# Ledger of designs, part 15: VH-VL binders against c1abc3

Target 1, 185 residues: c1abc3
Amino acid sequence: MAAGVQGESVARNYAEALLVLARKADDAEGWGALLRQVADAINNDVNLSRFLESPRIAAEQKSVVLSKALGDKVPHLFLRFLQQLVKNRRQMLIPAIATEYETLRDAASGIVHARVTVARETGDEEAKMIAERLSKATGKTVVPHFAVDPSILGGVVVRVGDTVMDGSLRRKLGMLRRRMGGTRA

## First folded at step 4 (VH-VL; framework fv_recibokibart)

Design g26
Fold by ESMFold2-Fast, scan of step 4:
Structure g26 (fold): chain C 185 residues (1-185), chain A 123 residues (1-123), chain B 108 residues (1-108)
Amino acid sequence: as target 1 above (185 residues)
Amino acid sequence: QVQLVQSGAEVKKPGASVKVSCKASGYTFTDYYMHWAKQAPGQGLEWIGEIDPDSGSTNYNQKFQGRVTMTRDTSISTAYMELSRLRSDDTAVYYCARDYEFWSGYEGYFDYWGQGTLVTVSS
Amino acid sequence: QIVLTQSPGTLSLSPGERATLSCRASQSVSSDYLHWYQQKPGQAPRLWIYDASSRATGIPDRFSGSGSGTDFTLTISRLEPEDFATYYCQQYGSSPLTFGQGTKLEIK
């Protein structure tokens, strides 16, 4: 559930490795679509998720099922990539890997992903406003991913790629109040 | 020095099974995939499948699915291919080959091959 | 499955001549997944060219590979007696992995 904004460095490393293979195959877009399909299947199919996660089912058995289900339908090294995730007990990271892969591809197209940490969950209108503000600030198309951290006490922390932008709601409210009160009697 | 040494020639009757071995030396056996290929007399090469010696995971050509089993024994760095329910058209030289995956772990080409094992299926 | 068609099936030439061997795929194959092997009678195949254009260790510089998409070529600039063999192309992009039927290079 906490996936997305909390994408792990491990998931990024796998996404980078897969993107190298996909570029060698001349099909970064197609491999990304396949990875998203697998991720969605894991997220939406309880039986598949339980099968892949179960410690009672040997990794070799999981790999055989993947081979029979996908072997002739996906690129050979894509199948191997999934089997290596199973071997390393990383198959449950596939949704996070898919998100990181999409982030890497979007960055190449002038689209950047921002990790936005907020004190409370945001509604659709607030999310859209944040995306618009970040797009104007960076000169790029920004897609925000939200995480909630109550400890930041009404602040917001934004990380765009490797760059951190820290804007405090308290500080902005203080500035606004000072402008309105400073001139008026 | 990398070497792949295969078991000797076999003569089998139709319906029997054959198990061919491929003993690896000169490298870390579990770090490289092993493939098997078939070459019928006077014909070209046909891929049978592959095994990851570390995990034991296999991928088979659908044409051989249900008749082929690939295994390995890491204690003696040996890969095996067993073909069951033999037919006369299974008469062929069978090769093992190492998959070179040094750079990214998933790129491959067959850099070293065994010498081949002739399997003859006749009455 | 991807079908690799090699042409010509047999190429009869003399030492000193140039050889051009073709490999055509039924659908697009990345050059990084197209490889060539040499096989002499009674011997195992040997990796010759990998990733369409990279010579394997010890392969003479008279051999070169090229191509992309569906059309790949192996060229031998000046044939030596030891070059007469069968050459197979192979794709590694899609399962099942497939080989071409081979081009037999024979002495005239």
Scores: ipSAE 0.629, ipTM 0.838, lowest interface PAE 1.8, mean pLDDT 85

Design g27
Fold by ESMFold2-Fast, scan of step 4:
Structure g27 (fold): chain C 185 residues (1-185), chain A 123 residues (1-123), chain B 108 residues (1-108)
Amino acid sequence: as target 1 above (185 residues)
Amino acid sequence: QVQLVQSGAEVKKPGASVKVSCKASGYTFTDYYMHWAKQAPGQGLEWIGEIDPDSGSTNYNQKFQGRVTMTRDTSISTAYMELSRLRSDDTAVYYCARDYDFWSGYEDYFDYWGQGTLVTVSS
Amino acid sequence: QIVLTQSPGTLSLSPGERATLSCRASQSVSRSYLHWYQQKPGQAPRLWIYDASSRATGIPDRFSGSGSGTDFTLTISRLEPEDFATYYCQQYGSSPLTFGQGTKLEIK
């Protein structure tokens, strides 16, 4: 959300494409865990982050390094997905893509993430009560993420994001490929 | 009609290199990955690697890594596989094969194959 | 790497009989990544069954594929003379991509 204007999320589009491939592999959970591992490596390893972000290193060289490091350790199409991000110069979005992927998977399982803005910091008991109330109101399992804004004089502001899978698989991937700068459409 | 046409048979000495070509026609060359596979006499198939003709990015079977190089020339819709430091156990028929589009999300199989190129390594 | 083991290695049958060819994976493979190819002597392999059970274009309905996880089967309900060939299973789930050693279907 912070990384994009409202109504546009390149990271979400990539997350949706990956989830389609992960479901084909019968392993949406495992692919999500792998994506989180890659995201965490980028966030925690300064040398890896510098290598991936450097404009002095060609995309082809970055793809070769990914292939040598990960090729036999991850599903084949997962490796190809990472190489497509490098080709499109979107590899630094991997942490955002991982977060969007987790949000999509939770939505599919009846779990939704809500941003809850409160006037003052809540204690653990209050947080639990808010989560339970939102879960009952929506008929889904709600995981709240709290933010404090003293300017809201009364009560709470809740924003809930939910995701539905778009139309046909081919059509969806065609649109994503176009948005990512794919050659075919 | 989709067609993959490979170069002719080669006879090489141990230690030499061989470069096999695969010319594609009947489809957009850059929309499909190209794979290479080895079949030794009387044996089964062994995957060597793949190339994305659009980007030039390759993924190799580690068994062949360091000896194999895959390239392409988009102006003539041709893929190449070069195998170096040839040994007698490299004697085999080498096939190129087209992979269904990555972005289709439906299929990831070899739908069209070249006719094969026999490479004989003999002293 | 995932090892695909095919059995039997050779299957000798007569036209009109039923053939059952097995492919066992050393690790679980998604049905979407398990494919079968037919190869005749002197010819390139040809895609026969994809996604474990879908017939490729032009393949007769006497051929069927089934299975999931580690156990996959190719069945020919009533053999025709042109069906005698070597059949290979293949996985696309993990690198390196691998093929089984093949089952040779030969005339008794």
Scores: ipSAE 0.596, ipTM 0.841, lowest interface PAE 1.8, mean pLDDT 85

Design g30
Fold by ESMFold2-Fast, scan of step 4:
Structure g30 (fold): chain C 185 residues (1-185), chain A 123 residues (1-123), chain B 108 residues (1-108)
Amino acid sequence: as target 1 above (185 residues)
Amino acid sequence: QVQLVQSGAEVKKPGASVKVSCKASGYTFTDYWMHWAKQAPGQGLEWIGEIDPSGGSTNYNQKFQGRVTMTRDTSISTAYMELSRLRSDDTAVYYCARDYDFWSGYEGYFDYWGQGTLVTVSS
Amino acid sequence: QIVLTQSPGTLSLSPGERATLSCRASQSVSSSYLHWYQQKPGQAPRLWIYDASSRATGIPDRFSGSGSGTDFTLTISRLEPEDFATYYCQQYGSSPWTFGQGTKLEIK
């Protein structure tokens, strides 16, 4: 972890604040998954990491960019949480905050996240059935996160306790970077 | 070969405006941020602001905010800096400079500079 | 804003001697955000050292940069006649980006 001892303490404070907001929204699991996706994007995409860390870009401009990329994809208060991190120059703590958030959740409950890749869109009833079956198989409360990949031809890929970055979110962030930085992605 | 060619020297009265141009060649103009810096006679360098030639986004040093405007014209690969309400202490050489590739992780250093434009403000 | 203070203001030396130029920041600056430029009279500045220690393209190996935190140094191991110029340090750890006041290296 890049964050130092002081950064870990600060990251935990933000994780606790986010968990309070997420619980008020009745979606602590979903907010945790979104935060992990953002953290993974920062860890896996050096250009996105550089953009967020860059002192060349004012905090307000980064906030506008986040709003345009994520505004219709995440809950409003989650977006405001990310914008508050940027305002406070704490956006580089996002990976540490995600880890602290997961630790708080794991300590409080036996909840695990599963990434479920399917060949076609699932309906709400089918999604609930998958979650219930995975919960019974693991003995834990499983929160499934679905992705569609037609290339698997009706198969299913499941990753329990390993939430991976959303390809659609990454594409949105990539398009936004091109608007801000020119022809190179 | 990368070149930044600036417009010629200007003599202005206090209260006037000056617009300096910086024409880029030898690279993709929209891939690199452009900066402007001031150097008063016998003094050091002072950063004025920056512009993204792709999106047109600008950031200005608060000291010049309200008096400086940066623009660009992508069709002729030219950046502009306009300074208004000129004062005697605006007498200086003004430089444009290219920031190294924004997305390469080498931010905030200026790898190529224009030759400079002398602006003299006198009554 | 971060103030960069360079010392000495003027350094008088002879060719063949070692030069040590200092740049002190009023706040901690990551080494990835500190750069050096050379400027000769009547000319534009030229990038010399970036990321505290990396030589720009074409810069002789007698030049080296070092430092971290608030203290940075540019060293010239054996001065050549063409090295006599003004050197500026620059930071972008925090907006606005700032330059030091410069160290003028002149022939003794």
Scores: ipSAE 0.000, ipTM 0.455, lowest interface PAE 16.6, mean pLDDT 80

Design g31
Fold by ESMFold2-Fast, scan of step 4:
Structure g31 (fold): chain C 185 residues (1-185), chain A 122 residues (1-122), chain B 108 residues (1-108)
Amino acid sequence: as target 1 above (185 residues)
Amino acid sequence: QVQLVQSGAEVKKPGASVKVSCKASGYTFTDYWMHWAKQAPGQGLEWIGEIDPSGGSTNYNQKFQGRVTMTRDTSISTAYMELSRLRSDDTAVYYCARDYDFWSGYEYFDYWGQGTLVTVSS
Amino acid sequence: QIVLTQSPGTLSLSPGERATLSCRASQSVSSSYLHWYQQKPGQAPRLWIYDASSRATGIPDRFSGSGSGTDFTLTISRLEPEDFATYYCQQYGSTPLTFGQGTKLEIK
């Protein structure tokens, strides 16, 4: 799940902080997996999502529930991190923070995540071509994550890492997609 | 100077409750987590739990869950630990200790209170 | 929970000797979350070594900490009379936070 531009910046800051703590704990991979599990629970459990989002429930009460549910199952500072998000009213950014954390982890391995917004769903061959083109343009291994927005007429919007791609690359990618019949071309 | 001053010794009967206080001075009370630890006579230290004085969040050792309650009063920079349903093996010195804020990058008990002796006897 | 086992339980030595105190964790603990406290009779514990190897403010350089994973050590190169106390290791990695049972350093 994507957050707004301001939310993405905030999510990135929390992801960076968590990665520092995870590295200090010698388990960046394990902490990332735990964060993804929490994010997925929020995305898939309507009751949990409503509980965490509700302004009628005090942050202190939400924190107590997290402590009882997770206290002995996660690293102590990971629990403290979730409680800090609740205290700051940022718990609904957890899915965005998980995505930013994964992006930061992969950047260290020469892997960059890109969000690619397209007018309609892409086939496997088109997706591979887009990944190859972005990898060659950046000099890194790019993993594309597709989102569909029908309001984008004949175009492609690419965000590599946290930066929107320049217009020339977007035009070339758009032309390739049109030639392959992936748009209204 | 940083100081944590605890309430005086208590003598309680089995089944009673005790509430120990820890008054902080010399720093911003809400910027640091507060921990509580137990030390039975002739034994080592045992962590009871922690409280965030700013947000009120608590984390308890499961061994004490259901019997311990940690609270704070920010107007007088005081943390409290209440232990209910007291039994003889709760006889111990109870300590409060200060821990750094989440964002500091430090996670250790740098200042301790002087301790409060709680005796549970019939 | 992570169990910290300290050995020996009691260490009897004379001033001038080297002391080696061990702390073994039941599962891996980051060195960044392993700390040592000194406690003298009738007193509160005092932070002594943090992050496995960093001396707290005012702690003499004869004290050193080392270790990683499951095995940690506190070493005193030349014992002074004031060093005789009980030393506790602590882990901050997992909930609940735990302490070892302590090593009592006593005069021989």
Scores: ipSAE 0.754, ipTM 0.884, lowest interface PAE 1.0, mean pLDDT 86

Design g32
Fold by ESMFold2-Fast, scan of step 4:
Structure g32 (fold): chain C 185 residues (1-185), chain A 123 residues (1-123), chain B 108 residues (1-108)
Amino acid sequence: as target 1 above (185 residues)
Amino acid sequence: QVQLVQSGAEVKKPGASVKVSCKASGYTFTDYWMHWAKQAPGQGLEWIGEIDPSGGSTNYNQKFQGRVTMTRDTSISTAYMELSRLRSDDTAVYYCARDYDFWSGELGYFDYWGQGTLVTVSS
Amino acid sequence: QIVLTQSPGTLSLSPGERATLSCRASQSVSSSYLHWYQQKPGQAPRLWIYDASSRATGIPDRFSGSGSGTDFTLTISRLEPEDFATYYCQQYGSSPYTFGQGTKLEIK
């Protein structure tokens, strides 16, 4: 967690602005990938992180370094976005902005990812039925990611982000799995 | 080199429609929103509206809503503005301009302009 | 709609003098949304100053912009013959985007 409540709100605003620009460029996916690469560079390179965070180094100097490093390798408006973050002293929010951007893209597409813990390996037909059932229950397009836990004899555990889905949905999915796994017609 | 080249001058009667074109070159047409502005003789500039050349979405100034239509053709990097039901006070030079847009138009500016198209409405 | 009022409407000066052009907004405008354009007779406007204080590419350093809130200023430290033109301020903070009525710089 790099940002508090105020930082998360600010990061969301920047992510929304970037998504508008990326849609104008018809490349929301590519811009998201570029933003993630910049975020990862900041997270993984301690020298880069210290340089960007340092109050001793002027914003203009930081902007010059970004221009030199990224220059012609990224779309002009994407570089301008990064330069505005530096101008506003928001460059350390880039990792939070990348996370908010990814969340906004998934929400706009009506797509949510769910971790589905099951007692045994799923076949293609069963996986499709589980995805359909979760999509119907949530009103969104659910992409399930399966994990096998043989110790879970009581059914299915579904998580969306940090949220565990309610017992009613878990029970219905468990019943579906049992029917597909048995000889019940 | 970025260039915006507009169609030539037009003379129209009241009640007619006019369609002005703006051909872009020297940059990726779909990466920048396009704006249109009106300048009556001896007067200042008035914003008419904007178009996203990528998605085709438009936003119009309420004063022109219902009479203006903005379109584009990405295959020839050209934007169009059509103004219908022309009145004498529509006599003006009409400009297209490229938008350097950062936050949904909030932090943008018009960095390149077309040369202008004079539309004269007279009976 | 945000109304931008420029003053003076006409400013008559000689080459070598200092020019100060004012733009006042009817409500607060972030400096990042306030821009200036230069227009010569028979020509299209040209971006001159953006984000209230940043000179556009190729604009001489005798031009400077400043201001915040509702009060913005364009200053020309030492007028040259090619500077005599009409200058427009513009706000990009809210739709509809609006321009001031212009300040015409003319030779005395």
Scores: ipSAE 0.000, ipTM 0.444, lowest interface PAE 12.0, mean pLDDT 81

Design g33
Fold by ESMFold2-Fast, scan of step 4:
Structure g33 (fold): chain C 185 residues (1-185), chain A 122 residues (1-122), chain B 108 residues (1-108)
Amino acid sequence: as target 1 above (185 residues)
Amino acid sequence: QVQLVQSGAEVKKPGASVKVSCKASGYTFTDYWMHWAKQAPGQGLEWIGEIDPSGGSTNYNQKFQGRVTMTRDTSISTAYMELSRLRSDDTAVYYCARDYDFWSGEGYFDYWGQGTLVTVSS
Amino acid sequence: QIVLTQSPGTLSLSPGERATLSCRASQSVSSSYLHWYQQKPGQAPRLWIYDASSRATGIPDRFSGSGSGTDFTLTISRLEPEDFATYYCQQYGYSPLTFGQGTKLEIK
């Protein structure tokens, strides 16, 4: 399930918070893989998706099911993160959060993803040249994703993802908490 | 000042249930998770589980899953741990302890209750 | 589950000596999720060191924690009479949260 423009911003904020905690756990890669597995389960299992989305099922009940299914199989704070999403009614953003998390991790490793629109299909040599040129221009390792649009008249259009400036854990989590609501109510 | 005050000692027969309470004061009850831990006589600590007093979410150690139920009453800032189908090896001091919420980025038990002795004997 | 093994089980020392308490995990635990608690007979445990090396509020600077991966240490540079107690390490990385079996620090 895709998120809207506002949902993408919210998903990015959750991805940033999770990445900070994953780094504190010394396992940003493993947490990313787990998040992708959860996202894929939601996307591929209609019954799971409907269960998590249903407003007729209390957040507490959804949280209990997550605890029973994942409890000892994932890092404890990763489980707490999923339960926080359920509490805030953001669990359907998990696929978007997984995508944002992957983008942030790539950016942090000096890897950025670029959407490259070309007028015709590119061969391997041309694709490599484009990646090398973008890597030199950005000072990072660029992974290109190609789309063909003949209407650009033989040129190339590139959109490179942005990176978020890093801050301290407490400051980033405090800011996210304020954006999601300043109190637990 | 932060305090966690637990209910008094209990003596139960095998097969019975026991419900221990933990009353919080000196802080916002719903801003912190509450944990429960077991300490059998002369032994170390064993984690039973945790509850979010705000949302009601619980996470249990699988060893106690099916026998333990954690609840809370926010109107009186009190957490409860109920253990059913008691056996002699459930004889222990049970502790409640406070933990930070997700947004704090912390995860440790900063304040503990005084403990409740539960004795299971025939 | 992650098993925490503390050594020695009992450590007999005199006031003024240095104490070194070990906690070994069955799998890697982030230092951010390794904590130490002190417990005296008849009392509840108290948070002593959190995130492997940070002293809890009010804990004397003679106490220090260190370690990473699977090996963690609590050190007391110069024992005072009030330091004789049982110390437990705890991991918060994975459920179930687990404690070591404890090291009892006793007067020689």
Scores: ipSAE 0.796, ipTM 0.904, lowest interface PAE 0.6, mean pLDDT 87

